# VHH binders against Jacalin-related lectin 10 (JAL10), part 27

Target 1, 292 residues: Jacalin-related lectin 10 (JAL10), of Arabidopsis thaliana (Mouse-ear cress) (q8gwi7)
Amino acid sequence: QKLDAIGGKGGKQWDDGADHDNVAKVYIRGGLEGIQYIKFDYVKDGKTIDASIHGVSGSGFTQTFEIDYQNSEYIVSVDGYYDKSGTMQALEFKTNLKTSEVIGYPKGTTKFSLGGVNGKMVIGFHGSAGKVLNSIGAYLTTAPPTKSQLVGGLTGGEPWDDGSNYDGVKKISVTYISTLIRSINVDYEKDGQVVTRYHGMKNGDTEEFVIDYPNEYLISVEGTYNILPDDNVLVIRSLIFKTSKGRISPTYGFVSGTKFVLESQGNAIVGFYGRDGGAFDAIGVYFSPIPS
Below, E stands for the ipSAE of ESMFold2; O stands for the ipSAE of OpenDDE; V2 stands for 0.75 times the mean of E and O plus 0.25 times the DockQ between their complexes.

## First folded at step 15 (VHH)

Design o1 (from n2 with W102Y; framework vhh_vobarilizumab_d1; at its last look DockQ between E and O 0.69; V2 from the best seeds 0.67)
Fold by OpenDDE, look of step 15:
Structure o1 (fold): chain B 292 residues (1-292), chain A 120 residues (1-120)
Amino acid sequence: as target 1 above (292 residues)
Amino acid sequence: EVQLVESGGGLVQPGGSLRLSCAASGFTFDKYAMAWYRQAPGKGRELVAFIYSGGSTEYADSVKGRFTISRDNAKNTLYLQMNSLRPEDTAVYYCARGEKDYYGYRMDVWGQGTLVTVSS
């Protein structure tokens, strides 16, 4: 997705393109007369690409903004100010994790916001520049899934990870016994096919929670975890699931111990990870934006 | 014959107390974990309190601090002391025997249940 450049009409057009996986670093040189140049380091195939300077280097200051792309940080939006002459005066970058300082001098009559589309990330920029930066636009792509925290027994059992490469969850089968969860089986949708992943022991009562994908999405996993008294191991004791249509699953297991909620506003659960070792030790999820 | 028989249910006002009993027969009582379950109208059966063979106890969060599970092995009797009762505690309460199954317990014997009604 290409977002039109915002700012003045002066300068020469520049375009870094959209053939990137992320932005790694932003370079901005500012002066009293406005932003003199902007430069980006992009990420492609795990490597940083050094892009060209857009503008000119004059008397001023250079500030940088680093994006921790290796830890799933990405630019969500760019805010800025430009004056009546169409000169960019200040820029502020927002990522999914942090916000930069306002770089430059926030003077001018027009404030703008570039991007800020839910579930999207910036992967490239375009605009115009001459002696100063005149305009800035962006290329967006779908933001990658985000990984939740792992809750429960963080050291017991063996780790497993289904990943996030699924389109949605179609069904969850929960097996439980007396005071604990034993296993979950997840039916994922992937490219029109169902992929089932099994985690934990299958002995016990099993109940299914069906989700009407793609009309309905799993959006929340709640439950409790607590130490088993005799075994002295921390495990998941209960689970509850919620969908985008407001449906709530039955409570599976034994509601005892520390409560947890795994949910992210505007996002669906598209994958699970966790730990198991006879009991279901820990659970985490991957979030992805719900398609509009 | 293995048997569990609950008693002590009845009508009680909110804030009141009841003590349920479960008489066990036909098996070596002190060798088994025991549990209290309840089933409210329109809801599924839920575990309320659990007492391990070693004496450790666990409670559902909804009853923690209000209910106490205990046992008298000499009398082959399981108890559930229920204090500070609430309308939402209204249910049929069941006694169950737990047989060890790996990390958990499988309930293999059930009583007939006793009705507890909490109402003004």
Scores: ipSAE 0.777, ipTM 0.934, lowest interface PAE 0.5, mean pLDDT 95
Fold by ESMFold2, look of step 15:
Structure o1 (fold): chain B 292 residues (1-292), chain A 120 residues (1-120)
Amino acid sequence: as target 1 above (292 residues)
Amino acid sequence: EVQLVESGGGLVQPGGSLRLSCAASGFTFDKYAMAWYRQAPGKGRELVAFIYSGGSTEYADSVKGRFTISRDNAKNTLYLQMNSLRPEDTAVYYCARGEKDYYGYRMDVWGQGTLVTVSS
């Protein structure tokens, strides 16, 4: 969980601890003489916590980097740059959604990456600082799942949502007829048990796509959606599934209209949500980092 | 007796054209969707082109721009005009009837097929 501080020797040790749910905001003052201080606002139980300034507070311009923690943004890694004198000269923060500017002056320094562990997020920092920041370390925890966009007919049918509290997908059964998808049936694994969720109409031809969980993960749902002629409804027309082992399902249904791809680098699909009624109107997924 | 009989298959060189016909009998032709499917050696049957009861058409990506499905409701006949034929179009082509099934159409009657071979 705790990554050792990386950087130069010197300064006094500081430790914000790991008892946080997320990081809300980063404050950095960088200059030609190095990173002068750093401060983190943390989140605990929905409330922000102002931590101590690490380094020397003074006049000048403080750069900030906000994390949209209420919408599932979190820090995944920090790139740091320190010099021979033991001074942190530059930092760059990366989240699951964006990357900060490089703050400071990295020329002539040693670069390192802190974090970037698949499936983990940063919830705390520690390090050493005196007149400048000397080193920085982190506390990691398992990142929460995230929700994809919903694709297909966004107004037809009724919404449904399996949630994301599953360990993985073991099997998808697709029921279809010549021109459209009728339903999906998903077998999830949860605590060693199979949990089955069914969405849509059951009449049609059914095919199964078995995933060798936990040795294999579902990573992609692709397909098309279009107005169905004669019925005049916007629905999912075709589906294709892909796994972490490079396996690709047959195309279920009939390719027509707008192509979509639901996938996220480094993540498995662990849940589905969507809309259905007389047809299979729309589909979305939950992503969770693949275990390392 | 509901029956679909394909004709017009044969041997053709790459780049050539061929027109398939499907004679339908024993049902009210204009009330049904109609389709062409094909099955290449060692592969499953795939939808090639679909013509809805209302006249709208849809095509598999592999044939779009080269094949045209049409129907003549007065003659109870379905057609597939195939242009710019390629070796990968070699298959047995099947005519199929689609019955309305809540949303969409389910294919419920099939012809016996006609062989199309595209080779030098």
Scores: ipSAE 0.554, ipTM 0.811, lowest interface PAE 1.5, mean pLDDT 90
ESMFold2 (binder alone), look of step 15: mean pLDDT 91; pTM 0.916

Design o2 (from n3 with W102Y; framework vhh_7b18_3; at its last look DockQ between E and O 0.82; V2 from the best seeds 0.69)
Fold by OpenDDE, look of step 15:
Structure o2 (fold): chain B 292 residues (1-292), chain A 120 residues (1-120)
Amino acid sequence: as target 1 above (292 residues)
Amino acid sequence: QVQLVETGGGLVQPGGSLRLSCAASGFTFDKYAMGWARQVPGKGLEWVSFIYSGGSTEYQDSVKGRFTISRDNAKSTVYLQMNSLKPEDTAVYYCARGEKDYYGYRMDVWGQGTQVTVSS
């Protein structure tokens, strides 16, 4: 997706393209007369690509903004100010994790926001520049899912990972006994088909929690984990699921030990990962923005 | 035959105390874990506490510090001392026998239940 450039109409057109996986670093040189140049380091196939300077280098200051692309950080939007002459005066970058300082002097008469589309990330820029930066546009792509922390017994059992390449969760089947969770089976939606993944032992009582995808999304996994007496292993003891429609599952298992909540505002759970080995040792999820 | 019989339920004011008893028969009591569960009509079963054959105990988070599970193997009886009772503790309380099942315990025998009502 190409977003039109915002700002003045002066300068020469520049275009870094959209053939990138992420942005790694932003370079901005500012002065009293406006932003003199902007430069980006992009990420492609795990490598950083050094792009060209857009503008000119004059008397001023250079500031940088680093994006931790290796830890799933990405630019979501760019705010800025430009003056009546069409000169970019200040820029501010927002990622999914942090916000940059306002770079430059916000003395422009027009404020703008570029991007900010839910579920999207910036992977390239275009615009115009001459003696100063005149305009800036962006290329967007779908943001990748975010991986939650793993909670529970982090060293017991065997690891498993369903990944995040699903459209949503349609059903969770929980197998449990009086004292602990034994397993979960997850029915995923993928390209109009149901994909089921099985994790853990199947001995016990099984209950199903159905989610009305795509009208409803799984948004939260809560529960407790604690050491089993006699067995001396740390495992998931209870689970509760919540949906975007406010439905809450029954409490499965035994509510004991450390409480956890896996939830991300505005996002749905689209995948699970964890550990199991006779018991359900640990659980984590993948979050993806809920479609608007 | 295997049997569990609960007693000790009743009506009590908030902040009050009750002591539930569960008399077991028909099996070797000291070889099994015992547990207490409670259920409100129309709601799911909630496990409250366990005492295992070795004497270790577990409690649901909501009852920790207020309830105490114990057992007398000579009498084949498990107890649940409930102190500082709250209205939300109102339920039918069941005792159950637990058998070791790989990791954890599976409760497989139940009593008939005893009503506990906490109300002012």
Scores: ipSAE 0.791, ipTM 0.944, lowest interface PAE 0.5, mean pLDDT 95
Fold by ESMFold2, look of step 15:
Structure o2 (fold): chain B 292 residues (1-292), chain A 120 residues (1-120)
Amino acid sequence: as target 1 above (292 residues)
Amino acid sequence: QVQLVETGGGLVQPGGSLRLSCAASGFTFDKYAMGWARQVPGKGLEWVSFIYSGGSTEYQDSVKGRFTISRDNAKSTVYLQMNSLKPEDTAVYYCARGEKDYYGYRMDVWGQGTQVTVSS
């Protein structure tokens, strides 16, 4: 999706395009006369791509803002400040993890916001520039899901990973016995179709936790992990689920050991990964922004 | 054939103590895990403590440091020493026997329960 450039008239159009996976670094040269140029390093297939300088070099120093793209940081929005003459005077970049300082001198200007669309990230920029930066626009795409840490027994059992390519979770069935969790069975939705994934052993008591997707989202997985004393294995001992409507499941299993909470503000759980063997060793999740 | 009989329940003031006993018969006691569960009014049945055949113990967080589970294999008896009792501990307490089920235990035999009431 292409957002129209905002700012002043003037300059020549430029367009870095949308054929990028992320932005790696922003370079801005500015002074008392405004933003003189902007340059972006993009990411494509794990490699950085140096795009063109937009504007001209002048007096002043280049300030940079780095995006930790390898750890799932991405730009969500840009605030801009332009004056009556059509000169971009200041910019401020916001990522999902941090906000830059305001770069430049915003007093006496018109402020605007570019992007900030829930669940979207910036993958390219366009605009106009001549002797100064005049306007800036953006290309948006759907932000990728992020992966939680794995909690529980990190060496026992065998790894599994449902991936993150699901629209949401419709139901979780938990099978357990007195002293531990045996399995989960997850019903996902993908393109209007239910996709079911099962992890662990079938023996035990099974309870279902139904989520009214898409009117309700799974937002939290909590529980405990501990050594099973007689078996001397580190496994998940209890689970609790929470939804966007404030619903909380029963506690499944037996609360014992180290507490964990897998949740991320503003995000729903859209996938699971973990480890299982004779027990349910470890659990992790994928987060994706909740639709507005 | 298999039987579990709880004793030692009663009325006690807050801060007081009780010792529950569970006498077992009809099976090879030392090969099984034993446990205590309780039925608290307004809540479901919840596990309080386990003692495993190897002697290891586990406790629910709300009773740690106050309750102690132990077993006497020679007497085929499991105990629950309950100290610093609170009104929230009021429940029917059940003894249970656990069968090993690959990893962990499934509790498969239950006693009839004994009432514990903590009230002034």
Scores: ipSAE 0.499, ipTM 0.808, lowest interface PAE 1.9, mean pLDDT 90
ESMFold2 (binder alone), look of step 15: mean pLDDT 86; pTM 0.867

Design o3 (from n6, 13 letters changed; framework vhh_8h63_2; at its last look DockQ between E and O 0.73; V2 from the best seeds 0.67)
Fold by OpenDDE, look of step 15:
Structure o3 (fold): chain B 292 residues (1-292), chain A 120 residues (1-120)
Amino acid sequence: as target 1 above (292 residues)
Amino acid sequence: ELQLVESGGGLVQAGGSLTVSCAASGFTFDKYAMGWSRQAPGKERELVAFIYSGGSTEYADTVKGRFTISRDNAKNTLYLQMNSLKPEDTAMYYCARGEKDYYGYRMDVWGQGTQVTVSG
């Protein structure tokens, strides 16, 4: 997705393109007459790419803004200020984790916001520049999935991770007995194909909860975890699933112990991870923005 | 013959109390965990209270603080004391024997149930 450049009409057009995975670092040189130049380091295939400066280097200050792309940080939006002459005077970058300082001098200027689209991240920039930065635009892509916390027995059993490389969840099969959850089987949608992953022991009663993907999304996993008194093991005791259409699954297992809720507003669950070892020890999920 | 026989059910007003009992026979009672489950009309059967052979107890969140499960091994009897009863507690209450199944317990013997009705 290309967002139009905002700012003045002066300068020459520049375009870093959209063929990047993230932005790693922003360089801004500012002066009394406005932002002199802007420069970006991009990320592609796990490597940083050093891009060219857009503008000119003159007398002023240099400010940098680093994005921790290795820890799933990404730019969400850019706020800016430009004057009547169409010169960019100040910029502020917002990531999913933090906000930069206002870089430059927002004096008597027009404020704008670039980006801020739900579920999107910035992966490139374009604009215009001459002796100063005149305008800035952005390229957006779908933000990457985020990993929830792991809940339940955090040290018992063996870890497993389905990852987040799925388009959605189509069905959850829960195996349980009277006192606890035994296993979950997840049918994922991936590129029009169904991928099934199995986790835990399969002995017990099994029930299915079907999600009408892509018209419906799994959005919440709730439940309880508690220590088994006889075994002294902390495990998942119950599970409940909720969908984007307001459907709620039956309660599986035994609703006893510490309650947990794995949910993220505006996002769907697209993957599971956890621990199992005779019982279902722990559960976590990956969240991804629900397509608009 | 393995047998569980519930008793004590009845009609009670909201806020009231009731104790149901379960008489066990045909097996070594003190060697088994026991549980109370209930089933309301149109709903699934749910475990509400569980007592291990060692005496540890667990309760569903919906009844925690209001219900107490206990056992008298000398009498081969399981009890469920229900206080502060609510209309949503209306259900058939079943006694069940819990058999150890690796991690966790499976209910393998059931009583006929006793009806508990709470009026609003």
Scores: ipSAE 0.817, ipTM 0.955, lowest interface PAE 0.4, mean pLDDT 95
Fold by ESMFold2, look of step 15:
Structure o3 (fold): chain B 292 residues (1-292), chain A 120 residues (1-120)
Amino acid sequence: as target 1 above (292 residues)
Amino acid sequence: ELQLVESGGGLVQAGGSLTVSCAASGFTFDKYAMGWSRQAPGKERELVAFIYSGGSTEYADTVKGRFTISRDNAKNTLYLQMNSLKPEDTAMYYCARGEKDYYGYRMDVWGQGTQVTVSG
């Protein structure tokens, strides 16, 4: 999907195309007179592709912004700032994980946003440039699932990973006792079939939280983790779940210690990973864009 | 006969203090962890304070710094000192015995509860 270039009308058209898997690096040379050039390194089949400079390569200071594409980082949007003369004066890149510094001088300019389409990522750019960058547009594709941070005890127990190859979560069963979480049991949907994955110990009180998939999505996992004093291990102590319909589960376990929230705007949880052993040590999730 | 009997509940104004206690019988008190749970009207029972057989303590975040759990093994008695009470602390307070279960504890014996009501 191609987004039209936004900015000033001057310069010559350029187009890096859409035949890329990701963007690896952005190079921008800017100054008080505007963005002089922009250049992108792209990714294709695991290799970086050195695209052309757009603009002029004179003297000046080049700033760079690296995208950690090997660890599921990608550009979701670009904020641009252009002036009345049609010169791009500043750019700011936003990924699923971080935001660049504002590169250039945005004072006295018109701001626009390029991209920011739910569930999409940028895989190519086009625009116009002459002595300066005048306009910029983008090519979008569907973003892949992303992996949250792992929270809890990061070295205890043994790792497990359900992956992200599920359509959604239909039910979570939590087994717990008075002082901690014992296990989760997740019913996923995959191609119209239920796939069940179980992690942890079965002894305890079990409660179910049913999600009306696909009319309702799991969007948040929250809870606490803390050291168990007797055992001196860092583990998940409590869990609570939230859905796209605003439903909130009971709080399972014992609310103690450091609070965590695993959620991502516009995304559903489609997979879990974590660590478990004699306790439920750690939890993480996979996010995928909610269909429109 | 295993028995836990709470006492000391009552009506207290906001900002006040109250101590509830629990008399235990029928088991070797000093070998077990003990806890206080509470249940407010329309809410689930929640563990608020826990004391291990070795004397270490743990508190729910909602009461940490205001409540103190302690035990007297010679008298087979568990205590909960509640300071800086809030209307939100209004609940039935239950004494419970904790049984170790791998990591963590399960509350396996419960008292009948004592009502704490915080006004104003």
Scores: ipSAE 0.488, ipTM 0.811, lowest interface PAE 2.0, mean pLDDT 90
ESMFold2 (binder alone), look of step 15: mean pLDDT 87; pTM 0.871

Design o4 (from o2 with G35A; framework vhh_7b18_3; at its last look DockQ between E and O 0.69; V2 from the best seeds 0.69)
Fold by ESMFold2, look of step 15:
Structure o4 (fold): chain B 292 residues (1-292), chain A 120 residues (1-120)
Amino acid sequence: as target 1 above (292 residues)
Amino acid sequence: QVQLVETGGGLVQPGGSLRLSCAASGFTFDKYAMAWARQVPGKGLEWVSFIYSGGSTEYQDSVKGRFTISRDNAKSTVYLQMNSLKPEDTAVYYCARGEKDYYGYRMDVWGQGTQVTVSS
C-alpha cells in the first residue's frame, strides 16, 4: 500500500521504493529553518541497503534513530509538522516498541500522521526535497505475525509448528473423548489453496468447526489444561473456538484445571503450534492483523 | 452381561438433597472409571462427575462443592450425593462406565437413567 506524500509542494521528488523488508536506520538533520535532509537505511534479504540522502548535505548535527529490526522492531507511523511555506519543520517516528524524539521545531506548524494503519508497517519512503524536506510519504505492508505463549504440558509429547505463512484458517476438526482432546486437524488457506495439517491421535469423536474465510476469521482459542487422572501427565483437557462474527464452538473435551485464552485484539489466528504424543499436550497460535 | 442400573431419583425442593446409586454388574468394577452425566431439558447431555480407577475425582464447575461422587468397589456401586439442589439441576441422570483408551477414558456402557426434579 502507497500512502501519498504529505507536506508542502516544491523540491525534487524522490522515491526509495517498496522493495525492502524493513527500515534499519533513519538519519535526519534538523534546524531552525527546517529539516535539511533525511536518509533511510533499509533491510533486504538480511542485508542493509544504504540509501541516498534526500535534501542538502552540509555542516551541522545529524540525529539518528535506529530500528532494532533483528529483534522484530519496525516503524508503524511518522508524525510530521510542516509550515505555511511548505517546509517540513519536525518529524517523530514511532515503532511497535518505542517513539523517537521529536526532531526539529514543531511550533506554528500543521501536524499530520503518516501510517498508523492497524496491522501495517512501513517498508519504504518517498517524498520531495530541495534545500529542505518538503513532503514525505510511505509504503506499507502487513506487519509480521506474533507468536502466542504455549499453554498446556510443556514437557510431554513432541513439538510441532505449522508456522505463520497462511492467509487464514478455514476449518478446525477436533477429535476428543470423554476426558481429553486427541487431536486437531486444521485447514488453512494459502494463496487460494487449502493446506491441511493434522496433529494427534485419530481415535475418538470428531467434530468440525467451519469458518467462512475470508468473510469471517478465527480470533480466539480457549480451553483448559490439567493433570490427566491415572495417566499423571499435564495435557489440554478442553478447547473452544471463537470467530470475528461472535460465533462460539461447542466446548470440546472436559473443562478441568487451568483456564487459558489465546487471543489478541485486532488480530486473527493464522497458524498453530504445540506438542502432542499419546495425548494433546500443548497448544499455541500465531496472530496476524485482520485486514481493514 | 455388562449392566448399569441407576436408582435414587425423585422430586425434591430447592436446597434439598438426593443420593443417586448406580449398581454395576458383569465386569471387574475396580478396573474402570465411572461417571455421571445428565440430560438437562433444552441443553443436551453434559458430564457431571468422574471417579477414576485410581480413586481421583473430577466435577463440572456448576456442581463443585454441592455434589460428591464416590464408589464402593466391594458392592460394585457408584454414588452421587447431591446437596443444595437447584432448579437447574433438574435432569435425567445417567451412570456410565469408562474403559481406558491409551490416555484417558472413553465411556462405553450407559445406564437407562433416573429422573431428578428440583421444584418448589
Scores: ipSAE 0.596, ipTM 0.851, lowest interface PAE 1.5, mean pLDDT 90
Fold by OpenDDE, look of step 15:
Parts: structure tokens; C-alpha cells; sequence
Structure o4 (fold): chain B 292 residues (1-292), chain A 120 residues (1-120)
């Protein structure tokens, strides 16, 4: 997706393209007369690509903004100011994790925001520049899912990972006994088809929690983990699920030990990973933005 | 036959105390774990406390520090001392027999239940 450039009409057109996986670093040189140049380091196939500067280097200061692309950080939006002459005066970059300082001087008559589309990330820029930066546009792509922390017994059992390549969760089947969770079975939707993944032992009582995808999304997994008496292993003891429509599942298992909540505002759970080995040892999820 | 019979329920004011008893018969009591669960009509079963054959105990987070589970193997009886009772503790309380099932325990025998009501 190409977003039109915002700013003045002056300068020469530049276009870094959209053939990137992420942005690694932003360079901005600012001066009294506005932003003199902008430069980006992009990421392609795990390598950084050094792009050209857009503008000119004059008397001023250079500031940088680093994006931790290796830890799933990406630019979500760019805010800025430009004056009546169409010169960029200041820019501010927002990632999914942090916000940069305002780079430049936030003077000018027009404030703008570039990007900010839910579920999207910036992978390239275009615009115009001459003696100063005149305009800036962006290329967007779908943002990748975010992996939560793993909670519970982190060393017991065997690891499993369903991944994040699903459109949503349609049903969770929980098998449990009085003292602990035994397993979960997850029905995913992928390209209009149901894909079921099984994790843990199927010995116990099984209850189903159905989610009305795509009208409803799984948004939260809560529960507790604690050491089993006599067995001396750390495992998931209870689970609760919540949906985007405010539905809450029954409490499965036994509420004991350390509480955890896996949720992310504005995002749905689209995948699970964890550990199991006779008991459900640990659980984690993948988050993806809920479609608007 | 295997049987569990709860007693000791009743009406109590908030902050009060009750002691539930569960008399077991028909099986070798000291070989099994015992448990207390509670249920409000229209709601799901909630596990409250466990006492295992070795004597170790476990409590639901909401009752920790207030409830104490114990057992007298000579009398084949499990107890639940409930102190500092709250309105939210109102429920039918059941005792259950627990059998070791790989990791954890599975309850397989239940009593008839005893009503506990905490109200002003």
C-alpha cells in the first residue's frame, strides 16, 4: 500500500521503494531552515540496506532513530510539521514499541500524520527534497504477529508451536482434571478452512469454548501456574479465555499459584505455542491486529 | 459401598466461622486424596482445597489464609475449617475422593453436599 506524500510540492521526487522487510534506522539532519535531509537504512532478507540521503547536508545537526527490527519492532506512523513554504520542519516516528523524540523544530502551520493504519507497518518511504525535505510518503505492508511471553513451566515437557499463520481461533477444547490442565485443542481458521492442532494428553474432562469467528475474536488467555504437590513439577493449573465480545469462558482447572494474563490491546490471538508432557506445562500466544 | 457424607453447613454472618466434616466409608481412606469443592446454583464447580494422602495440602487462591483442610485417617474424615467467611463463600460445599492420575488427581466420588450461607 502506497500512502501519498504529505508536505510541500517543491523539490525533486525520490522513492526508496517498497521492496523491504522493515526499516532499521532513520537519519535526519535538521537546521534552522528545516529538515535538510532524511535517510533510511532498510532491512531486506535479514540484512541492512544503506539507502541514499534525500536532501542536502548543510549546517545543522543529525539525529538518528533506531528500530529494533530483530525484536519485531517496526514503524507504525510518522508525524510531522511543515511550514507554508512546504518545508518539513520536524518529524516524529512511532513504532509498535516506542516513540522517537521530535526531530527538528516543531514549527510550521501544518501538522500531519502519515500511516497509523491498524495492522500495518512501514517498509519504505518516498517524497520530495531539494535543499530541504519537502514531502514524505510511505509504503505499508501487513504487520507480522507478535509473540507473547511463555508462561508456566519453561523447562518441562516438550515444546510445541502452532505458529501465527492463521486467520483466527474458532474453538478451544480444554481437557482438564481437578488439579490441572491436561491439554488444549485449538481449531484455527486458515483461508476458510478449519485446522485443528492438539497439544497435551487427552485424558480427563473436555470442555469446548467456541468463538464466533470472524464476528468474534479470542483476545485473552488468563490462568494460573503452580507446582503440583507430590509431582513437584511446575504446570498450568487453570485457564480462562476471553473474547472481543466480552464473553468469558468457565474457569478450567484449579486456580492456584501465579496468575498470568496474555492479552494485547487491539489485538487478537491467532496462534498458540507452549510446552506439554503429561500436563500442560506452559502457554504462549501470537497476537495480530483485529481487522477494522 | 463407597460413600461420602458432608455435615456442618449452615447460616453464618460475614466474618464468622464454620467447620465442615466429611465422613468417608467403603474404602481405604488413607490411600486417597480428599478435596472440597463448592458450587453456586447456575454456576460451575469451583475447587476449594485438596489434602493428599501424604498430608500435603493445597488451596484455591481466594480461600488461602482463611480455610484449612485437614484429615483424620482414624476416623476416615476430612474437615474444612472456614474462618473469616465472606458472602462470596456462599455455596453448596461438596467433599470428594481423589485418586492419583499420572500427574495430578482425579476426583471420582462425591458427597451429597452441604449448604453454606454467609449473610448478614
Amino acid sequence: as target 1 above (292 residues)
Amino acid sequence: QVQLVETGGGLVQPGGSLRLSCAASGFTFDKYAMAWARQVPGKGLEWVSFIYSGGSTEYQDSVKGRFTISRDNAKSTVYLQMNSLKPEDTAVYYCARGEKDYYGYRMDVWGQGTQVTVSS
Scores: ipSAE 0.774, ipTM 0.931, lowest interface PAE 0.6, mean pLDDT 95
ESMFold2 (binder alone), look of step 15: mean pLDDT 86; pTM 0.865

